# VH-VL binders against o60602r691to836: the designs that were tried, part 3

Target 1, 146 residues: o60602r691to836
Amino acid sequence: YKYDAYLCFSSKDFTWVQNALLKHLDTQYSDQNRFNLCFEERDFVPGENRIANIQDAIWNSRKIVCLVSRHFLRDGWCLEAFSYAQGRCLSDLNSALIMVVVGSLSQYQLMKHQSIRGFVQKQQYLRWPEDLQDVGWFLHKLSQQI
Below, E stands for the ipSAE of ESMFold2; O stands for the ipSAE of OpenDDE; V2 stands for 0.75 times the mean of E and O plus 0.25 times the DockQ between their complexes.

## First folded at step 4 (VH-VL; framework fv_tafolecimab)

Design s61
Fold by ESMFold2-Fast, scan of step 4:
Structure s61 (fold): chain C 146 residues (1-146), chain A 119 residues (1-119), chain B 106 residues (1-106)
Amino acid sequence: as target 1 above (146 residues)
Amino acid sequence: QLQLQESGPGLVKPSETLSLTCTVSGGSISSGDYYWSWIRQPPGKGLEWIGSIYYRGDTYYNPSLKSRVTISVDTSKNQFSLKLSSVTAADTAVYYCAREDYGDYFDYWGQGTLVTVSS
Amino acid sequence: EIVLTQSPATLSLSPGERATLSCRASQSVSSYLAWYQQKPGQAPRLLIYDASNRATGIPARFSGSGSGTDFTLTISSLEPEDFAVYYCQQRSYWPTFGGGTKVEIK
């Protein structure tokens, strides 16, 4: 795989994602970090079809990490990316999709898309901690799943 | 001003399919910020959520009704519709269409339409 | 499903009095609870969302409080138009409504 993980999130969450995850996990932010990550804002090819970029990111990454926030659930492209990632898991007969819920979202809100609904009902997701003291533990846990 | 209006037959025979349409005016159904819902109220009883739809076609239904419910959307007509199959007298109720603000709460409602199931 | 129990079923009060309505959930719904007002022959009207936030246009006399399993709707001083049925609703899981509390004139 070209990337350890494709990080899928709403562009409206970019500043938070950069500070909370990218600066701590992505080798291009620091040589002390562990993972070679792919995300749209840096790694997608300008002028190419967005669907093609999403598909390429999904197939060239060992894992797909979806940061499901309120903004993610309102973003059609994020939901399409989640569906494509689920399609890859079915095609490979392998689970490559990691769902991380960010913020105070109810299960009802999470179940609006069929693919997400399945993950929620099976409790196959991580929840970003509300307590800042738990963030270090959470990043370690997430790192073990990538 | 946003307005929702239910329409459809007020009488349905047992075992047949109840069919209602909600027409949205004063706002677009093709908004990513909103979901569109059906809620019913049997005479003298409380409210029961039936299901909701996003303008792109994603649906989610009350598990107790899931096998009988189909909700569809027609963005060109600014409408969404409910079909409830195999009805019985227990399905007699006032049926409301409503808007969900980002699927959070029902912030705008139609006036409701009474559907009676009887032979 | 999450069951919401509203109490009392009927609350008989006079204009100017304080009304306190209770909604109890069978399991925690965090703050994902709303309150609606319904007058005879009319559709419900959203009053409060996320336990304590007043919806647009709702008078300050309406307030909501609570979290987890115990929630309260308070009307600080009843006006004639406030005599109606009030329903709570949760969205922690598939939406469910309480049985309603009828606030009637004594």
Scores: ipSAE 0.395, ipTM 0.761, lowest interface PAE 3.0, mean pLDDT 89

Design s62
Fold by ESMFold2-Fast, scan of step 4:
Parts: sequence; structure tokens; C-alpha cells
Structure s62 (fold): chain C 146 residues (1-146), chain A 119 residues (1-119), chain B 106 residues (1-106)
Amino acid sequence: as target 1 above (146 residues)
Amino acid sequence: QLQLQESGPGLVKPSETLSLTCTVSGGSISSGDYYWSWIRQPPGKGLEWIGSIYYSGSTYYNPSLKSRVTISVDTSKNQFSLKLSSVTAADTAVYYCAREDWGDYFDYWGQGTLVTVSS
Amino acid sequence: EIVLTQSPATLSLSPGERATLSCRASQSVSSYLAWYQQKPGQAPRLLIYDASNRATGIPARFSGSGSGTDFTLTISSLEPEDFAVYYCQQRDYWPTFGGGTKVEIK
């Protein structure tokens, strides 16, 4: 794979994602970091079709990490990327999709989205911790999944 | 102001299908921020959520009623509808339509319509 | 399903008194709990959402507290218009309502 993971998130969450995840995981932010990550704001090709960029990111990454926030659930491109990633998981017969819930979202809110409902009902997702003291442990856990 | 109004027959025979429509005015049903819901209340009893619909047609039903419930939406008429099949006396209730907002809470309600199941 | 148990079933109080209503969930609902007021012949009205946030237009005398399985609605000083039935509702799973607490004039 070209990338260890494609990090899929709403552009409205970018500042938070940069500070919480990219600075700690992405090798381009620090050579002490572990993963070669792909994300839209830096790695997508300007002027290229957005769906083509999303498809390329998904097929060229070992894992797809979706940061599911309220903004993500209201972003058609994020939901389409999630559905496409599920298609790849079925095609490859490998679990490549990692769902991370960010912020205060209930199971009922998540289950309203058909593509996500199965992950919620099977408890196949991680929740970003509300307690800052748990963030280090959570990043270690997420890193083990990637 | 946003207003929801239930309409449909107030009397349904046992074993038939209960059909109600909710007309939304003062706001668009095609808003991505809201779901549209049916909630019922048998006389002298509490509230029971029946189901909800998004303007795209995606539906979410109370598991205890799922086999009998169909909710549909008509965005051109700014309406959504409830069909409840195989009714019995236990389905006698005031039926409310409502909007889901505030993190899936019901923030606007219709006035309610009494549906009696009787021969 | 998540079962919500409201207590007491009936509170008999006079105007000016404090009302405290309880709602207990069969399993944790985090803070995903709302309170509604219903007067005879009327639709329910949203009072409190996410355990403690007052809905638009709701007087300051209404307050909510709690998290997990134990929740409380408090009316600091009852007005005549506050005598009604109050329902709690959770949204952590498929929405369910409590059995209601009737606040009646003594």
C-alpha cells in the first residue's frame, strides 16, 4: 500500500484533527510519528475529480480511518467515502475500515445512517475519549488497529 | 411559524390499515437537519414512539411495531404519512406527528388526532 | 429496549412549592434524556434536553440534572400553569418514554 491509512473526516473538523491526530501520528508532521497518512486537505490532487481522489485514497491505503462527528454525518462526500470503503472491505474480505466516533453522538443518531447502522449494532467502533487523560491510551489503541 | 397538522380517518375497523398524513407548513420537510416522527398515546396512558423518516425516504421504526408500520414522505406536498396494518383495539390512541431536533428530541408537535379502532 | 421508571406517579403540591421528579433508566443513557410537559387535551411540550439544557422559551424555574441512570426534573416554585403530567424520554437507543408523573394541585 502507498499509505498506512486514509484519514476520512469533515473539512469542518480539520483544525481538531490536525491537533489531536495528525501531529501525533503522521510522519510529515514529525519524524518521530509512526504512520504515512493520506488526507484530503494535503494529499488530494487539485483539479482532479473528487470521487476519483477518494477512490484512489481508499484503494492505496492499508486502512481507512473514518472520524465520524456530527459534521461527518451531514457531509455527503464523507458518507459516500464510508460506503465505498465498506465495498472495498467486502471485495477484499479484509477488515480495512476503522470507525472512530468523535463528540457526543448517541447510538440512535448513528443508527439513522444505513451505511453506519451495522457498525453501531455490532459495537464495531471506537469512541474518542471525553477525558483528556485518556487520549494517550486511546491513540495507542488506535495505532494498534492501523 | 412551523406548524404540523395530522389528518385522516378517526375510526378504523379491526384488521384494517390505519392511515394518517401530517402536513408541514412554515418550514421545509426537505431540511437535512430534521427527521419527522409519529408518536402515539392510548387514552389515559403514556407516549410511544412509532417511527421516524428523513426526507430522502430513510425510515426508522420502533422494533415492537416494525412488522406493521410503514412511514412515507412526499417532499413535493411537504407531507409525511403513517400506515399501521392489522389494527386492533390496542391501537386506539391519539396519534401525533412531530419534528425531531435538538439531538433527536421532539421539538414541534401537531395537535394530535384520535383514532378509534371499533366495528 | 431501555425502560424509564418515573417516580412518584403523583405529586400533590400547592402553588409556590418546589417539585422534584425522578426518572430512572434500566441502563445508562449518558446524558441523552429529555423532559416533556403535557396538559390535558394538548400535545407534549419539550422542556429539557440532554439532561440539563432548557429548551427555547422555557422558564428558568425548570431545571434538569443527572447522568447515567438517575435523572431529576426540578420546578423551583410551582405556578398554576405547571400542574400537568411530565414525561422523561431517552434517545441513546430507540426512543422510549417514562410512564409519567402527574403534578396535581393539593
Scores: ipSAE 0.087, ipTM 0.681, lowest interface PAE 5.6, mean pLDDT 88

Design s63
Fold by ESMFold2-Fast, scan of step 4:
Structure s63 (fold): chain C 146 residues (1-146), chain A 119 residues (1-119), chain B 106 residues (1-106)
Amino acid sequence: as target 1 above (146 residues)
Amino acid sequence: QLQLQESGPGLVKPSETLSLTCTVSGGSISSSDYYWSWIRQPPGKGLEWIGSIYYSGDTYYNPSLKSRVTISVDTSKNQFSLKLSSVTAADTAVYYCAREDYGDYFDYWGQGTLVTVSS
Amino acid sequence: EIVLTQSPATLSLSPGERATLSCRASQSVSSYLAWYQQKPGQAPRLLIYDASNRATGIPARFSGSGSGTDFTLTISSLEPEDFAVYYCQQRSNYPTFGGGTKVEIK
């Protein structure tokens, strides 16, 4: 795989994702970090079809990590990327999709999308901790799944 | 401004399918910001959520009604519709359509339409 | 389903008085609780969302508080237009509503 993971998130969450995740996980932010990550703002090809970029990121990454926030649930491209990632999991017979819920989202908000609903019902997702003291442990746990 | 208007037959016979349409004006149903919902209220009683739909066609239904409910969206007409099958007298209610915002609460409502289930 | 119990069923008060309405959930709903006002022959109107936030255009006399299982709607000084039925609603799981509290003129 070209990348350890494709990190899929809403562009409206970029500043938060950069500070909370990218600075701690992505090798291009620090040599101390563990993973070669792919994300749209840096790695997508300018001027190419967005669907093609999403498809390429999914197929060239060992894991797909979706940061499911309220903004993600209101973003058609994020939902399309989630569906594409599920399609790859069926094709590869690999558990490649990691769902991380970010922010104070209720079960109702998560259950409203058919593709995400399956992951919610099976409790196959991680929740970003509300307590700042738990963030370091959470990043360690997420790293073990990538 | 944003307005929602219910329409459909006010009288349905037992065992038949109740069919209602909500027409949205002053705003687009194709917005990624909102869900669109059906809620009912039997005369003199409280409110019951039936289900919600996104402009993509994704739906979520009240588990107690799921086997009888279908909600659909027609973005070209700026409408969404409810079908409730196998109705009984217990389905007699005022039916409201509504928009979900503010963290998915019902912020705008139609006027409501009374549907009576009677032979 | 999550059951919401509203009390009292009816409040008989005079204009200018303080109204306090309670809503209790059968299990924790965090802060995912809203309050609606319904006048006779009208659709419900959203007053409060996420337990304590006033919706756009709602007068300051309406306030909400609480978290978990116990919630309160307060109307600091009743105006004539405030006599209506009030419903609480949770969205922690699929939406359910309380049975309502009717605020009537004494």
Scores: ipSAE 0.634, ipTM 0.849, lowest interface PAE 1.5, mean pLDDT 91

## First folded at step 13 (VH-VL; framework fv_tafolecimab)

Design v05 (at its last look DockQ between E and O 0.50; V2 from the best seeds 0.75)
Fold by ESMFold2, look of step 13:
Structure v05 (fold): chain C 146 residues (1-146), chain A 119 residues (1-119), chain B 106 residues (1-106)
Amino acid sequence: as target 1 above (146 residues)
Amino acid sequence: QLQLQESGPGLVKPSETLSLTCTVSGGSISSGDYYWSWIRQPPGKGLEWIGTIWYSGSTYYNPSLKSRVTISVDTSKNQFSLKLSSVTAADTAVYYCAREDYYDYFDYWGQGTLVTVSS
Amino acid sequence: EIVLTQSPATLSLSPGERATLSCRASQSVSSYLAWYQQKPGQAPRLLIYDASNRATGIPARFSGSGSGTDFTLTISSLEPEDFAVYYCQQRSHWPTFGGGTKVEIK
């Protein structure tokens, strides 16, 4: 695999993702970090078909981490990437596709989207902590799943 | 100005399928910014959510009705529809279509249409 | 299913009086609760969303409070147009509505 994980998120969340995750996890942000990550703003090939870039990211990454925010839920490309990642990881879905819920999202808001409904019903997701004291623990837990 | 209008037969025979259409004007279903819902109210009683649809065709239904409900969307006509199969007198109600706002609450409602189920 | 229990079923009050309406959920809904007003022969009107925020165009005499399982709608000074039925609705899970509180003229 070219990448340890593909981070799938809405471009509207990029600044948050950079500060919360990339600076702590991605080796290009610091030599102290553990993972070689893929994300659209840095790693997608300019001028290439967007679906092709998404497909390549999913197949070249050992894990796929979907950061499900309000913005993610309104982004057809993000939802399509989620669906495609499920297709790749059918027999080993629990170990390849990691769903992280970010922000104040109720079960109702999540359940309205068929592509993610299975994960939501089975509670197959991590929730980004509301309490800042839990962020370090969360990052450790996420790192263990990657 | 956004407006929602229900249309369809006001009288349906038991065991048949209730069909309603909501026409949206002054706004766009295809934008994907909002969700579109059906809610009903039996005469003199409270409100019951039936289901919700997104422009993509993704639906979510009231578990008590799920086996009998189909909601669909036609973005080219700016409409969404409800089909409720195998109706009984218990399905007699005023049927509303509604928009879910940014916060996922029902901020715009149609005027409602009474559907009576009787032989 | 989250059951919302509204009390009282009927409030008989005069214009100018303060109305206090209760909504209790069978399990926590966090702050994912709305209040609607419905006048005879009309569709419901969104008043309050996320427990305490007034919807656009709603007068300041309407306020909401609460979180978890216990919620309150307050009308600080009733106007003649406020005599109607009020419903709470949660969206923590698939939407359910309370049975309603009818606010009527004494």
Scores: ipSAE 0.793, ipTM 0.922, lowest interface PAE 0.6, mean pLDDT 92
Fold by OpenDDE, look of step 13:
Structure v05 (fold): chain C 146 residues (1-146), chain A 119 residues (1-119), chain B 106 residues (1-106)
Amino acid sequence: as target 1 above (146 residues)
Amino acid sequence: QLQLQESGPGLVKPSETLSLTCTVSGGSISSGDYYWSWIRQPPGKGLEWIGTIWYSGSTYYNPSLKSRVTISVDTSKNQFSLKLSSVTAADTAVYYCAREDYYDYFDYWGQGTLVTVSS
Amino acid sequence: EIVLTQSPATLSLSPGERATLSCRASQSVSSYLAWYQQKPGQAPRLLIYDASNRATGIPARFSGSGSGTDFTLTISSLEPEDFAVYYCQQRSHWPTFGGGTKVEIK
């Protein structure tokens, strides 16, 4: 695989994701980091079809990490990416999709997002910690899954 | 400033279909940030959520009304519509269109339009 | 369906008094609860969301509290414009509203 993981998130979350995850995980942000990550803002090919970029990112990455935030749920591209990622998992022996919930998910929200609902019902997922003191532990746990 | 306005006939005969349209101004329905909902209120009574639509056309209905409700969206006109079939006197109400915000609450409302079901 | 029960049905108070409105859910809705104000001939207006957050432009005299099944809307000191009907609404599941509490002038 070209990438250790495709990090799928809403563009509205970029600043937060950069500070919370990329700076700590991506090797291009620091030589001390462990993973070569793929994400849209840096790695998608300009002018190429967005769906094609998403699919390429999914299949060229060992893992897919989706940051399911409020913004994620309102982003059609993110939802599409999530569905494609699930599709890939059907062909893999190991679950390649890592879901990280940022905030909370109501049943109403799950009703509006069947793909995410299906995942929650069948698979374990991670929750971004509310306490900043737990971020280190979370990043460690996420790293173990990547 | 976002504004919602309901339009349609104020009188519908029993067994016919109630049809309303909500026109949105000051904002685009094509934004994925929001859902668009219909809510009704019988005279002197509380509020009942009818259904919600996303700009993509994905719909979600109140289970109690699902069999009779159709919500559609026209992004080119910045409108979304409600159809309620087989109406009875129980469907007499003020009908509101509303925006469902990031938190799944209704932060912008139309002024409402009274629809009376009567022979 | 989650049923929301509001109490009291009617609350008669004078300007300057404290108003306490209750909303009880038939099952836990976590903090997924909102409060709306509705005046005669007007659409509801969002006051509180997620149990305790004031919506934009809402005066500080309005506050919400609670979680799970029991929620409270408090108006610390009633203003003349606060006499209206108040509804709670949950978004834990398919949206439902309470029956409303009418705050009227004593």
Scores: ipSAE 0.879, ipTM 0.947, lowest interface PAE 0.5, mean pLDDT 96
ESMFold2 (binder alone), look of step 13: mean pLDDT 93; pTM 0.946

## First folded at step 18 (VH-VL; framework fv_tafolecimab)

Design d04 (at its last look DockQ between E and O 0.91; V2 from the best seeds 0.88)
Fold by OpenDDE, look of step 18:
Structure d04 (fold): chain C 146 residues (1-146), chain A 119 residues (1-119), chain B 106 residues (1-106)
Amino acid sequence: as target 1 above (146 residues)
Amino acid sequence: QLQLQESGPGLVKPSETLSLTCTVSGGSISSSDYYWSWIRQPPGKGLEWIGTIWYSGSTYYNPSLKSRVTISVDTSKNQFSLKLSSVTAADTAVYYCAREDYYDYFDYWGQGTLVTVSS
Amino acid sequence: EIVLTQSPATLSLSPGERATLSCRASQSVSSYLAWYQQKPGQAPRLLIYDASNRATGIPARFSGSGSGTDFTLTISSLEPEDFAVYYCQQRTNWPTFGGGTKVEIK
């Protein structure tokens, strides 16, 4: 695989993702980091079809990490990417998709989307910790899954 | 200003299918920020959520009604619809369509339409 | 299903008085609770969301508090137009409503 993981998230969450994840995980942000990550803002090919970019990212990454936030749930592209990622998991017969719930999302909010609902009903997912003291541990846990 | 308006037959026979349409004006149903819901209220009773739909067609239904409920959306007409099959007298209620806002609460409602199930 | 129990069923008060309405959830709903006002022949109107946030256009005399299983709607000083039925609603799971509290004129 070209990438260790494809980070799928709403563009509205980019600043947060950058500070919370990319700075700590992505090798292009620091030589101390472990993972070659793929994400839209940096790695998608300009002018290429967005779906094609998403699919390429999914298939060229060992893992897919979807950061499910309120913005994510209201982003058709993110939801589509989530569905494609699930499709890959079915094809590969593995659990390449890692779902991370970010922010205060109720079960109802997750259940309103069929793709998310299906995943939540069958798979475990992670929740970003509310306590900042737990962020380090969370990142470690996430890293173990990547 | 956003307005919702329910329309459909006010009388349905038992075992038939209740069919209602909500017409949205003053705003687009195709907005990704909002969901669209049906809620009903039997006469003199409380409120019951029926289901919710996103502009893409993604739906979520009340488990107690799931087997009988179909909600659909027509973005070209700026409408979404409710079908409730196999109705009984227990389905007699004022039916409201509503918008779920960015915080997932119902901030805009139609005036409601009474649907009576009677032979 | 999360059941919301509202109390009292009826609250008789005079204009200018303070109204306190309770909503109890059968299980924790975090802060995912709303309050609605409904007048006869009208659709409900959103008053409070996420337990304590006033919806747009809602007067300051309306306030919400609580978390977990116990919630309160307070009307600091009742206006004539405030006499109505009030419903609480949770969205931690599929939406459910309380049975309502009727605030009527004494």
Scores: ipSAE 0.925, ipTM 0.960, lowest interface PAE 0.5, mean pLDDT 96
Fold by ESMFold2, look of step 18:
Structure d04 (fold): chain C 146 residues (1-146), chain A 119 residues (1-119), chain B 106 residues (1-106)
Amino acid sequence: as target 1 above (146 residues)
Amino acid sequence: QLQLQESGPGLVKPSETLSLTCTVSGGSISSSDYYWSWIRQPPGKGLEWIGTIWYSGSTYYNPSLKSRVTISVDTSKNQFSLKLSSVTAADTAVYYCAREDYYDYFDYWGQGTLVTVSS
Amino acid sequence: EIVLTQSPATLSLSPGERATLSCRASQSVSSYLAWYQQKPGQAPRLLIYDASNRATGIPARFSGSGSGTDFTLTISSLEPEDFAVYYCQQRTNWPTFGGGTKVEIK
């Protein structure tokens, strides 16, 4: 795999993702970081159609991390990427798709989207902590799953 | 200004399918920011959520009604619709269409249409 | 299913009085609770969302409070147009509504 993980998130969340995840996990942000990550703003090929870039990111990454925020849920491309990543998981024996719920999202908000409903019903997701004291524990847990 | 208007037959025979359409004016149903819902109120009783649809066609239904409910969207006509199969007298109600806002609450409602299930 | 129980069923008051309406959930709904007003022959009107935030155009005399299972709608000084039925509604999971509280003129 070219990447340890593809981070799938809404472009409206980029600043948050950079500060919360990339600065702590991505090797290009610090030599002390552990993972070679893929994300649209840095790694997508300019001029290529977005579907092709998403498909390439999913198949060239060992894990796919979907950061499901309120913005993610209103982004048809993010939801299509989630659906495509599920297709890869069905063809592999490993659990490649990691769903992370970010922000105050209720079961109702999540369940309205058929593409993610299976994960939501089975509670197959991590929830980004509201308590700052738990962020270190969460990053450790996420790193172990990547 | 955004307006929602229900339309469809006011009388439906038992065991048949109730079919309603909501026409949206003064706004676009194609927006990713909003969801579109059906809610009903039997005469003299409270409100019951039937289901919700997103412009993509993704739906979520009340589990008590799910086996009988289909909600669909036609973005070219700026409409969404309700079909409720195998109706009985218990399905007699005022049917409302509504918009769900950014916070997932019902901020705009149609005027409602009474549907009576009777032979 | 999350059941919302509203009390009292009927609240008989005069204009100028304070109205206090209760909504109790069968399990925690966090703050995902709204209040609606419905007048005879009309559709419901959103008053309060997320337990305590007034919807656009709602007068300041309407306020909401509570979290978890116990919620309150307060109308600080009743106006003639406030005599109506009030419903609470949760959206923690699929939406359910309370049975309503009718606020009527004494």
Scores: ipSAE 0.801, ipTM 0.920, lowest interface PAE 0.7, mean pLDDT 92
ESMFold2 (binder alone), look of step 18: mean pLDDT 92; pTM 0.942

